VHH binders against p49116. Designs and how they scored, part 56

Target 1, 238 residues: p49116
Amino acid sequence: EGPLLSDTHVTFKLTMPSPMPEYLNVHYICESASRLLFLSMHWARSIPAFQALGQDCNTSLVRACWNELFTLGLAQCAQVMSLSTILAAIVNHLQNSIQEDKLSGDRIKQVMEHIWKLQEFCNSMAKLDIDGYEYAYLKAIVLFSPDHPGLTSTSQIEKFQEKAQMELQDYVQKTYSEDTYRLARILVRLPALRLMSSNITEELFFTGLIGNVSIDSIIPYILKMETAEYNGQITGAS

## First folded at step 4 (VHH)

Design g9 (framework vhh_7n9e_1)
Fold by OpenDDE, second read of step 5:
Structure g9 (fold): chain B 238 residues (1-238), chain A 119 residues (1-119)
Amino acid sequence: as target 1 above (238 residues)
Amino acid sequence: DVQLVESGGGLVQAGGSLRLSCAASGFTFDDYGMYWGRQAPGKGREWVSGISWSSGSIAYASSVKGRFTISRDNAKNTLYLQMNNLKPEDTALYYCARHYTGSWPEDYWGQGTQVTVSS
């Protein structure tokens, strides 16, 4: 069998909405996040191994790991997105909500902790200076996780994950041969993704566009969209 | 098509210095980690140094550590290798490479530039 990923899977270019507003409003944040989400899902869709699992399994996988993929995407696209600024804007919005007594103390704590976790994760990835190839394989490892409940074809998923891990290892060994612990340093970051609440992520980044519609419910639709179509959907949702 | 073109090689005396360049085209350069390798006569390919996309992570083979410096200019799509205190055992065809999926020799690499260090 051929490699799991190709060069086409390495490039991960996010295009931000234009023009950038004077201040980052909820709409801009939501559009940016939606584009990243769609990019991430369509990236997954472009992998032959992913396609081979079938539509039902594909949908289930993405539903299970969309938040992790999205978070990796945030880390990877942090500079292009001005993620720090986006997060600051979100915090400011949260502060306003606090002042208006719209949130419980417990909820405030949860949301703030989530934002901190996102910041820390992205900072940690930046510190590691992960390249596009490494990100691609990390995303693949996350995507082909067999340990999610309710998955079919778990044996095949596991094989794909192993293949992703092996190819990542080969890449790191060739590119960073004398950095013997780089692979381990990279992989040990993945557990942090599982600590991220998908619900809170959804609330922070997507509430302005999808309203009461869940990311879970739109995933099948996104996976069926043509690349040109999701741009139109974003515009229509605003 | 992916292209890598090395330059800067030549004949140098032991203790001398050379700076190699690798011009990259046909792919998004700043998405990829890059590395230098070399092949001495009668020997296999040897990894020399690697650098991440933003230069934040760098590694060297033990044999060249402290003498060689890898760097890159993403704006110019160029990889560099500064080689100081060259030794006869550094004599080799030096090539730059980008990893492609799979195992060796599936990487992309250039034609190489010859470095010869005389005693």
Scores: ipSAE 0.020, ipTM 0.322, lowest interface PAE 6.5, mean pLDDT 88
Fold by ESMFold2-Fast, scan of step 4:
Parts: structure tokens; sequence; C-alpha cells
Structure g9 (fold): chain B 238 residues (1-238), chain A 119 residues (1-119)
């Protein structure tokens, strides 16, 4: 069989809302994050192996891993998003909330620890100089995770994850033939993604969503979008 | 489609230098690490050097380390190999390559550029 991903799946281009406001606000942050989330889900649903698993399995996989995919996307798109500026604005808001006694100290500490973990992850990926091909395959490895509770077709999912791991290995070993430990350095970054709370990610990046809808609840609808509908969401056609 | 076109090879005396270029098209150049390989007559392909998308990670085969320098210009979609202190055993057809997502030997290789080092 052919490769798990094609060149079209390696290309991952986020189009930001324009222009960037002088002062960051929750609407701009939420729209930027929503575009990345939509791009990530469109990326997943376009993979033939993913499509072959069927709709119910597709929904279950994305519900289980959307935070991991989103975090990888944040790291990959950190520059185009000016992620450091967004995180600084969030930190400033949290510090002001402490002064105004609007949030408990325990909750603020939990959110700050999440932001520090996210910053550390993004910095580690930047330091490792992860390229588009490597990001695509890391996303495939987390997408095709057979170990989430409640999954069916786990043997087939595991097969696709192994295929992703093998193709990433082949790429790294051929491209960086004498850098014996590059693959290991890349792969040991992945467990940190599972330590990041999806609930805190929702609070930080998706507070602008109307009706307090959860990402979990909207996933089935995003995955069912027609290609034209999806393109409208990520490019902002009026 | 993916195209890789090498240039800059030629005949050079031992101790001399050559600069190889590879013009890439048909894909987003800065999404991929790139590498150079070579093949001498009657021998298998040998990996020479690899470079990450941003030039932040670079690796060399032990046989060329200290003599060759790999670099890239993402704005020009071009990969380079600066070859110094050339030896007769460096005589080979030099290929630039981008990994194909399938199995080896289906990496995208150019047609190659011949490097001949005389004693």
Amino acid sequence: as target 1 above (238 residues)
Amino acid sequence: DVQLVESGGGLVQAGGSLRLSCAASGFTFDDYGMYWGRQAPGKGREWVSGISWSSGSIAYASSVKGRFTISRDNAKNTLYLQMNNLKPEDTALYYCARHYTGSWPEDYWGQGTQVTVSS
C-alpha cells in the first residue's frame, strides 16, 4: 500500500484573522483558535486511512485526541499565531483576576501551570527544529492512538499508528542519517501532550464560543462539514 | 509533481572545491528536511549530509565531516553542498533528495550531477 499521508497532508497553513487588533481580546483569540481547530479536524478527516475506519470511530478518535492535535497545531503555528503574545495577554488577565479576587488562587495556579507546560512544549518543539513532515506524522501518531477508553477497531487503529511511526522513522533516519537519536528526542515529547487538560485548553482559547458549547459536542458536526463549508470557516469568506 | 535538479558538478583536482546546487519545485520546500546522497560506479547509494527545514539541525557522514557543508535557502527553494578538500574517493554522481513518504528507494532524487576528482 501507499504512504499513510500524502504531500497535501504535510502542508498545514493557518490563515489568521486580519488585521490583528492593537489589544488582544477574547473574540480574536477564540476565532484564531477555532480556525486552527477546524484546520486540524479537516486535516484528520482528509486522511484515507482515517476515512476507512468509519464515522463512529472517526468521531471517537477526534474526541479523544483533539487537545493533543490542537496543542501540536499551536506549536507548529506558534509564529504565525504570535502565540507568545496571546499567552502573555492571558497571563496578564489572570494576574489582574488575582488582584480583583475574581478567581480562586487554586484555579489560577492550575491554569498558570497549564500555560507553563504549553510554553515548555512549544519551546522544546522549536528547539528540536520540527519540520512540516515531522509535525504531520506526530499528529498522525496521536490521531491513531488505540489506547483511549471505549474505542472499537483498536487493532486497525494500532496498525495505522505503527505505519505512522515507521514512516516517521524512515524519514528521520534517511534525512538525518548520522543523528542517531533525533527520532527518540522527537517521540519522547508526545507523552507531555496527554498531561495537558482539555478543559483548561477550552477555557483559555474557546471562551468566546456562544452558548458555552463544549468542543466535544461540536466535533461530530465539524467532521461532517462539506469541503466548501470547511474552506469558508478557515479562510473567513464573507 | 516533485522535481529536484542538481547542478555544479565537474572535473576537479584533488584538494580542490566544488559547490553543488539543487533547485526544488512542486512542493513546499520548507516543510521538509533535505539530504544529499552519492553513488560511485558499481557501489550502492551513500548518504552524505542532511539538513532540517530551518537549518537548525545538520548531520554529515563521517567520510565528509569537516570538508563538506550543507546549506539551504528557503526563499529560493534551493539546497547547496559546498565541497572542500576533495579526494579521489569523492568521485560519484551526487543527488539531492527529499524523502518520499513511501518505502525506499522511492525517495525523490534528482537526475544527479557528476563529480570527478583526479589525482
Scores: ipSAE 0.437, ipTM 0.789, lowest interface PAE 3.3, mean pLDDT 87

Design g90 (framework vhh_7n9e_1)
Fold by ESMFold2-Fast, scan of step 4:
Structure g90 (fold): chain B 238 residues (1-238), chain A 119 residues (1-119)
Amino acid sequence: as target 1 above (238 residues)
Amino acid sequence: DVQLVESGGGLVQAGGSLRLSCAASGFTFDDYGMYWGRQAPGKGREWVSGISWNSGSIAYASSVKGRFTISRDNAKNTLYLQMNNLKPEDTALYYCARYYTGKWPFDYWGQGTQVTVSS
């Protein structure tokens, strides 16, 4: 009967592609995003509670929540990624597409609204100064969401989500004891993650070398990759 | 220079079979996972199947599961896709790609081999 997450699950270290190009391009953005996606999936796979649900349930959960996990990862790693610079490059590309009449105004509006929502989310998390423990438990709450259609082990998933919520509450109350409303301010940020389209995230961050391959279609494959190779990429210097 | 060369495509009738090959050169084949993807005319790329460096992990897209079999021969630096019970909707350019765990997946793509399935 241990805690849901160990200290190893709090560590979340993104290694960026090197060198950074003088001018950002779609290949660099896609590689950076892919590394974050792989780090996020490996993080989920390392949780004993997640492993206990079995491979089919694991696949269904990650398929349902990868965009929420990815967005939390973008917020957590925003400084390491220079996310503001990446988003500025994407906006510049969209402006060029308008000028060349390559994209409809309606589509560009949808994508720009998505970028605005993403920026607003990341800014709100930065203003709250969310720490590594808080991010780990927010990701766990999102991962163990029992309310996605088609899930079979919903009672067990709900139990793990409640355990994540209880451990986050305990941590926040002990660490930020004088800030009575901190937990509430953090938790009300989570619904915004479900308003962001996974299709638009995929278009913005996973274009280029992987083409139009759906993230949903490759999730089962990513989850089956060799664990030792993942550990080599996500573990930083001690 | 990394090179991936697909072969084995062609014209087949519905219900038929084809075996695709991908010959790899310019890198240590055993260090990389491999995948097969496809692109139908006027459509985006679709992931079909993947295999880890030692064949310990294999996965398939739902659309091909039970009909296609991925395999590799590390001694020959070759990736294979055995395609059975082909359907007209399997018509596409089939290409192979390599990936390295913890790096950007599918970082090198072959030129592809055309598969056309007649009704």
Scores: ipSAE 0.000, ipTM 0.277, lowest interface PAE 13.0, mean pLDDT 81

Design n1 (framework vhh_brivekimig_d4)
Fold by OpenDDE, second read of step 5:
Structure n1 (fold): chain B 238 residues (1-238), chain A 123 residues (1-123)
Amino acid sequence: as target 1 above (238 residues)
Amino acid sequence: EVQLVESGGGVVQPGGSLRLSCAASGFTFSDYYMSWVRQAPGKGPEWVSSISSSGSTILYADSVKGRFTISRDNSKNTLYLQMNSLRPEDTALYYCAKGYSPWELLRGQFDYSSQGTLVTVSS
C-alpha cells in the first residue's frame, strides 16, 4: 500500500577501513569489499517488502543478485572507495599470479575483461550522475528480479520490482522533468550487470576468504546479523 | 595482548557429545562477538558458530545447526560450544576467535594466539 522505499533507504554510506595503507594489500581490498557487501545486504534487509518475502526467499534473492547489488554499490561508492586505485591494486596483485604461472592465458583475459567491464560500468554511472534516490531504486529493481532460477514467490517479487520501477519513474519525472529520456538512459545500464561474473567478482575482491568459503555460503549469515550490532562494530573497530 | 585458550577436546564416538570452552583475556570480552572456527586435516578453516556480545544474536553454520550450541559467560570471559550428535566429519581442530561476524573471521586475518583443541569423532 505504501511506497516500496522511503528516504531511509536512500542513504548509502560506506565507511572505509582506516587508515588507508600505503600499499593496498589484499586485506584492505577484502575489508573494503566486505563492508560494501554488508552494507548492501543490510540495505536490502531494511526494505519492508524484502522482509515480507520471508527468510528463505530473501536468501535466494540475495544469492541471485549479490553481484549486481555489489557492483551498483561499487559505482555508487566509487569515489569514497577510490575504486580506480583499488582496481589498479587488484591488477598488480594479478600480475604476481601471472608471474607465478598460476593462471592460464584465457583466465587472465577473462579476469582483465571483467575488471574493464567493472570500470566501464562505474564510469558510465558517474557520467550519468546518478543520484542517491536513483541508485536506491535501481538496487531495488535488481533485488526484486523475478527471473532468477529457483525463486519462490515470483509473482510477489515481480510486483515489488514493478513498484520500484514506478517509483523510480515518478521520481525521475519529478526531479528531472527537463530530461525526458533520463529514465530510459539509466535503466538501459542494468543489462551490463548481468554480463558480469559473480565468480570473478568474488575472486577479485574477496580472495582473502579462508578455505573454500564462498559469498553464496555466507549470505544467509550476513542476513541474520543485527544491523545495529554491525554498525557498532564498523564504527568501533579497525 | 589477546589470548584465547581452548579446551574440552577429545575422542568421542559418533553420536557422542563434547563441550568446548575458551578462556579469553587481553581485551574486553563482553564488547565483542565471539566465534568458533574449525579446521580439519587437509582442509581450510570452516566457520562453525558466532555469538554477539550480549548473546542476543546467535549464528550457526548449516553443517552444525541443530547439533551445536554456542554460549558465553561474560562474567567469566568464557565462550562455550556444546557439541551433540557428533559425526566423523566434525573431526577437526577447533579454534576460538574474536570477531564481530562470521564473515570477518572468514577473511585472511585470524587470531594466531589460539592453539585450538582437537576433536576426534571416530568409531
Scores: ipSAE 0.019, ipTM 0.411, lowest interface PAE 5.9, mean pLDDT 88
Fold by ESMFold2-Fast, scan of step 4:
Order: structure tokens, then C-alpha cells, then sequence
Structure n1 (fold): chain B 238 residues (1-238), chain A 123 residues (1-123)
């Protein structure tokens, strides 16, 4: 069969909301994160192998891995998002919450550890100078993970993950032929994604969501949207 | 101007049913997502359900899934919420809102200013 990903799947262009406000707020952070999450789901939906698994499997996969996809997207789009500035604003908000006794010390410790893990991951990816093709295949490896609890069709998912791994290997060996250990250095970064809590990611980036709506609850509806409706939303053209 | 008029609220026993209606005017109703939002006494607003312009995409909050049914009649510019198996925690002022597609829910944009209709679930 043909390749798992085409050149169209390498393109990953985040459109930021309006000019960045002088003072960052939870709405701007939430909208920026939401645009990235939508772009990530749009990317996944466009993969023929993903479509072939069927709607129920697609929903289960994205619900299981959205945090990993989102974190890879944060690393890939860190400059476009001014991620360091967003993280600084989040830390400032947390410091104010400590001062007002709104959060427990244990919770703040957990959140700060998550921010440090996220910064370390993004820094490691930046130091490796991961390109668009490499990010596309890393996202595919994460998306087609057969080892999440509750998944069905695990053999087919594993086949697609292996295909993603093989195509990444081929790409890296041909493009970075002089760097014999590049693939190994890239792949050993992936396990760190599983150590980042989706609940803490949601607390950091999606605080501005309307009335008790969770990412987990929204995912099935985003994935089943009509193509025209979905494209209108991701481009902001409505 | 956008006008939304809710009706159908009342007092009902636990396990009972109510059907809410929202009459819309001042905009092209058939072009927009429409939503139900509620606010319980002393609580912030909670999104309940949304329906796309054509009715093909429907979303529910986890707290109401399987009990509530959202629908619309574009020929009458009317939005409905059929509420079954009502619980005391469903007691709230219910608002009709223009918009709140999944994208708008994710963006955290929230605006409703209609009068609402009161639903009270008690013995």
C-alpha cells in the first residue's frame, strides 16, 4: 500500500487569535490552546489509515492520546504561540493563587512539576531541531498507540504504528544520513509524553472553557462534524 | 436585534418531565448553532446542550446525556429541550443562547442575556 502520510500531513500551521493582548488572560490562553487542539484533531482526521479504523475507534484513540498530540503540537508551535510567555503568565496566575490560599501546596507542586516536564520536553525537541516530517511521524506513532486501556482493533492500530515507525526511520536515514544516532535520540523522547497528566494540561491551558465542558466530552463531537463545518471552524471563516 | 424568549419551565417532581421552548427573532436562526445553558442558585453558568444549524450535530453535557433531548424547528425559528428523568440538581434558570458550536465551547466565549425560564425539581 502507499505511504501512511502524504506531504499534506506534514503541513501544520497554527493561526493565532488576533494580536496578542498586552496582558495575557485565561481567554487568550484557552483560545490559543483550543486552536492547537482543533488543528491536531483536523490533522488526525485527514489521515486515510485513521479514517479506515472507523468512527468508534477514532474517538477512542483521540480520547486516549489527545494530551500527547497536544504536547507535541506545543513543542512544534512553541515559537508561533510564544509558549514561554504563556507559561510565564500561567505561573504568575498560580503565584497569585498561592498568595490568596486558593490552592493547596501539594497541588501547586504537581502543577509546577508538570510545567517543568513540559519545558524540558519542548527544550529537548528544539535542541534536536525536529523538522515537519519528523513531527508528523511522531504524531502518527502517538496517535496509533495500541496499548491504551479499553481499545479494540489493537492489531490494526499496531500495524499503522509500525508503518509510521518504518517511514520515520526511512526519512531520517535518508535526510540525516550523516547523523547515525538521530532516530534513537528522537524516539527516546516519546515516553516522556505519557508522564504528563491530561488533567493538569486541561487545568493549565483550558481554564476558560464554558460551563464544565471537558476536552474528553468535546472530542467525539469534533471528530463527527461534517467536513465543511469542521473546516469552517478550524480556519475561523464562520 | 437578537431576541430569545424562553418558556416551558415550572415545578416538577423528581423523575418528571418538562419541555422547554425558545422563540428566536432578529437573526437568521437556520444559520446558527443554538444552545441551552443553565444557572443553578449560587452557581456559575453551566452549558447543557448545543445543536448545529441543520440539526445534524448535537452535543450534550455529561450530566444530562441520555435524559435530555435538544431539537429545533427552523421553519418556526424555535429551539426545544425535552427534559426527562429530572433530578433535584437540574433545578436552575434555563437560558437559550445563540451559538456555542464545539469550537465556540472550546474558545471559552460565553454570552447570554435573555430572561430565561425557571425549572424547579422538588418533592
Amino acid sequence: as target 1 above (238 residues)
Amino acid sequence: EVQLVESGGGVVQPGGSLRLSCAASGFTFSDYYMSWVRQAPGKGPEWVSSISSSGSTILYADSVKGRFTISRDNSKNTLYLQMNSLRPEDTALYYCAKGYSPWELLRGQFDYSSQGTLVTVSS
Scores: ipSAE 0.287, ipTM 0.637, lowest interface PAE 3.5, mean pLDDT 87

Design n10 (framework vhh_brivekimig_d4)
Fold by ESMFold2-Fast, scan of step 4:
Structure n10 (fold): chain B 238 residues (1-238), chain A 120 residues (1-120)
Amino acid sequence: as target 1 above (238 residues)
Amino acid sequence: EVQLVESGGGVVQPGGSLRLSCAASGFTFSTYSMSWVRQAPGKGPEWVSSISSGSSYILYADSVKGRFTISRDNSKNTLYLQMNSLRPEDTALYYCAKDSWLPGYRFDYSSQGTLVTVSS
């Protein structure tokens, strides 16, 4: 009956690997991305409404939406990650490869289109100056999506999504009372998340993964981790 | 400053094997993913295989899966491509590529490549 999210669900602090290398390398990027993914899944598993849906439903929901949650996390943590620098470097590398005719043009086009969509999304969120409360509720709206194929408990999931939308509306109307169109501007950004390929996201940010492990395999493992083990992994503590 | 020197190419009959090597210098080899890319005469470049910095993540193009094996020795700054069950379609210049960002994508640091010819 209470609110869907508490103040503890608004705090979203990414702990970056330390020290930051002088030159960006794939290990640093992939470890940073992995930490963000782990933090995103830990955030989801901490929500009482999410827990109430049960283990099988939880796994199905996160498998369906991890790319959307991850992309929102990239936008929210863009400054901490120096995401603009990473994406600019990747774009320059791919453009040079196209000009020099060294790799398949079709493959490069797919990756470039994905990067441009990601850049546009992150830039739009930055321009709107989305705050921590708004990000928390946007993530909740994405998480509690009842329209993914194969889901059970779709009526309950839809009710949680509607509750998230209602609480976001209440927050925005109280906090940004002078801006009558802010909520609409925020919500029209969400459909773009579903147009971004999870396969390309996995390729760009998770190239350092163990060869026999995929994000699909990682999800149920992380959701079932003991809290102490999860915290040790995201902080790098032994 | 980045230097990549490929070797190990040659002429082989269909069904034969070759092992390519790439000696890397001018950067910290152990921190970068590496790729093999090939270009057949008159065709565009084709990505072949990629390997992560610690060898934990490996990808292959569908055309070479089960036949080629990518590996690396970070102590020697060397990348390898073991090619088995070679086909005439594998005839190409093979390039070693520094790819610190994306599997199957490369920095333009390869100079010459090594020629592999599979006789029909």
Scores: ipSAE 0.006, ipTM 0.193, lowest interface PAE 12.5, mean pLDDT 80

Design n11 (framework vhh_brivekimig_d4)
Fold by ESMFold2-Fast, scan of step 4:
Structure n11 (fold): chain B 238 residues (1-238), chain A 120 residues (1-120)
Amino acid sequence: as target 1 above (238 residues)
Amino acid sequence: EVQLVESGGGVVQPGGSLRLSCAASGFTFSTYSMSWVRQAPGKGPEWVSSISSGSSYILYADSVKGRFTISRDNSKNTLYLQMNSLRPEDTALYYCARSGYFPSLKQDYSSQGTLVTVSS
């Protein structure tokens, strides 16, 4: 048996729509988020351990954790996305909606709290200077979570999660040997991902979807896409 | 040049059937996912169905599930939409679409559309 992840799983390169418009719009935000979502699912699908679980389990796992994977991807790709600029544009839009009485105060509060939590998470990850290997293993720990309601293949999922945890520990202890508590600081950030509402993430980043298409509905489609189609989606290439 | 040419629209009574076709040229059809999108009078665009490049996965809007069937023939570079049990609310201009992103409001190429009218 080899390592859970290979060097190919450490590379995570997001290609943004070009050029970035002077004034951010729903389309640009949705295209950017869709590319990150597709890249995240392609990343998961490429893991041999994930493939070994079978199609039904793969679909159930990704449906349960896509928001956590997406949020980790936002943190990892914050600079290439200009995430702070995107979030500022969303906040500005929400403040204008308050002024024009277009949304309820309770809903606006929920959305603003979500944005604040997202910014706090991304800032904490940046402050810790999380590297590419660490992000890959954190995503693997999130992906192979045996504790989601309704999962039936939990023992094998738990074994893959434990393998991810062990390999992360080995990496951190070897690479950051002088920082005894680094692994603990990284791991205590993960529970916050489950406090992020997938419904609010969908509203903020995927508002440009046609005809009431939910992320839950597209997950099986993305997981079954041919490699050439995946490449087209993540780069925007014809 | 990239071209999408649609056919098969028309007037049909409720409960009737129509088969839409979209002939694609100017790109490698077999490497793209394809979609049908419709726009009813006075409404915004509504996604209807998508099919992956190799037909490995197909997805339908809840409003058409069980009534419409999307298919493709990569040897003929043609996309199809078989519409059964048509309802007045299916009245719309139907577009064949190719996109670099799924799902998204952005469609890299959109046809002129084919009009489907369901009335007695």
Scores: ipSAE 0.013, ipTM 0.380, lowest interface PAE 7.5, mean pLDDT 83

Design n12 (framework vhh_brivekimig_d4)
Fold by ESMFold2-Fast, scan of step 4:
Structure n12 (fold): chain B 238 residues (1-238), chain A 120 residues (1-120)
Amino acid sequence: as target 1 above (238 residues)
Amino acid sequence: EVQLVESGGGVVQPGGSLRLSCAASGFTFSTYSMSWVRQAPGKGPEWVSSISSGSSYILYADSVKGRFTISRDNSKNTLYLQMNSLRPEDTALYYCATHPYLPGFRGDYSSQGTLVTVSS
């Protein structure tokens, strides 16, 4: 039986909206985030093991873990996105919202704590110099999480998660043979992803979406698209 | 350039039906997901429905489920919205838009829209 992930799953290339505006705005941030989330779901869809679980299970898994996948994507694409600049712009907007009494101090504190946790996570990943293979397997470990409520194929999901963990171990041991503790340092970073609120992520990055559209409602739509249709959208075919 | 031209709006009584059309040009329509978006007088825009490029997936706002049907004809570069059991709260200017990445993220659209008025 082959590996869980192929070389195509290691490639994770975010194309940013062009040109970057002189002053960051809600639309640019939302489009950038939308591209990243769409790329993240495309990545998940392309995994044969994921496809084998079936549509209902796929939807439940991504709805449960999209925030973790998105946050790993933010860390992986931090340089391409100029994420520090985006977060600074969000912080500036929040500080102005307090000044104008548009948001409560308690809400701002929650959002600022989330931004701090996100920055700390991205900084820790950068300090560890996580490579493309390591990111791919960390995303797979997060995706194939058997412990989310409502899942029905938990044994199969757990097998895929264990396969991801074993393949990550093999890769790290081979590639970073002199660093005996690297795998442990990488894996202890993952629990922090579950402490970050998906609702606050939506507020920070997806405020530009129209009306009452939520990420939770969007996920089934993206996952059910035909592969050719999804690839056309990713390519930006005109 | 992307050009979207909406038509089919009008005045209708509660419980009536209308079919909206959106004629697309300036891009390969068959490769784009499309949305209908509406804006009621004095309110912000509201996402109504989305359809993937090959119609493999369709999504509706809760307020229109069971009453509206989105469809497309890629050979004619045309998007449709069949609106049944119309209610006064459906009164709005209706726009079609390309759907870059996520439903609810408004892409390119026509500036004119098509007006739907449900009396009373």
Scores: ipSAE 0.430, ipTM 0.726, lowest interface PAE 2.7, mean pLDDT 87
Fold by OpenDDE, second read of step 5:
Structure n12 (fold): chain B 238 residues (1-238), chain A 120 residues (1-120)
Amino acid sequence: as target 1 above (238 residues)
Amino acid sequence: EVQLVESGGGVVQPGGSLRLSCAASGFTFSTYSMSWVRQAPGKGPEWVSSISSGSSYILYADSVKGRFTISRDNSKNTLYLQMNSLRPEDTALYYCATHPYLPGFRGDYSSQGTLVTVSS
């Protein structure tokens, strides 16, 4: 069999809404997050191995790991997104909610801790200077995770994950031969993704959505969306 | 101001049919993918169906596939949902919206929804 990923899967270009407002409102944050989410899911869809699993399995996988993929995307696109500014804006919005007594003390703590985890994760990835290939393989590893409940074709998923890991190893060995422990340093970051609540992520980045439709419910549609329609929305949306 | 006004809801018996309409204004309707979303009592919002701007792409939630039909008339700025073979579990407040997760989403939309009740 050929490689799991090709050079085409390394490209991960997020287009931000334009222009950037002086004050980052909920709509801008939501739009930015939505674009990243869409990009992440369509990236997964572009992988032949992912397609081979079938629609039901694909949907289940993405439902299980969308938060991890999204978070990796945040880290990868942190500069383009001005993630620190976005997170600051989110915190400001949260402060307003606090002042209005809309949140319990426990909830505030949970949300703030989540924001901290997100920032720390992204900072840690930046410190490691993760490149596009490494991000692609890391995303593949989290995508093809066989340990989620309710998955079908678990053995095949596991094989794809192993292949992703092997290819990452080969890449790191080839590209960073002087750094013997780089692979380990990279992989050890993945557990942090599992500590992050998908619900809180959804609340932070997607609260402004009409009707508060869950990401879980819309994932099948996103996965079936044609690229042409996506591009049309980018160019025609105002 | 963006407005979405749903109508067509009501009380029907299981197996019955309803046709929902959504009148859109305040934006270029023909350039947006549109969706139906519903919220049942005590449950979170659920995506029902979406249709692309030119109706080239139509998708349904598994729960409604084969029973519901989404359509649109861009000349009338109206979105439709034909609901057949209705079930008690279809009871919900139904909303129309632009696709919430596509680029270009506008979160400033407001709608009241239309109530669909399926009961014997």
Scores: ipSAE 0.059, ipTM 0.511, lowest interface PAE 3.1, mean pLDDT 87

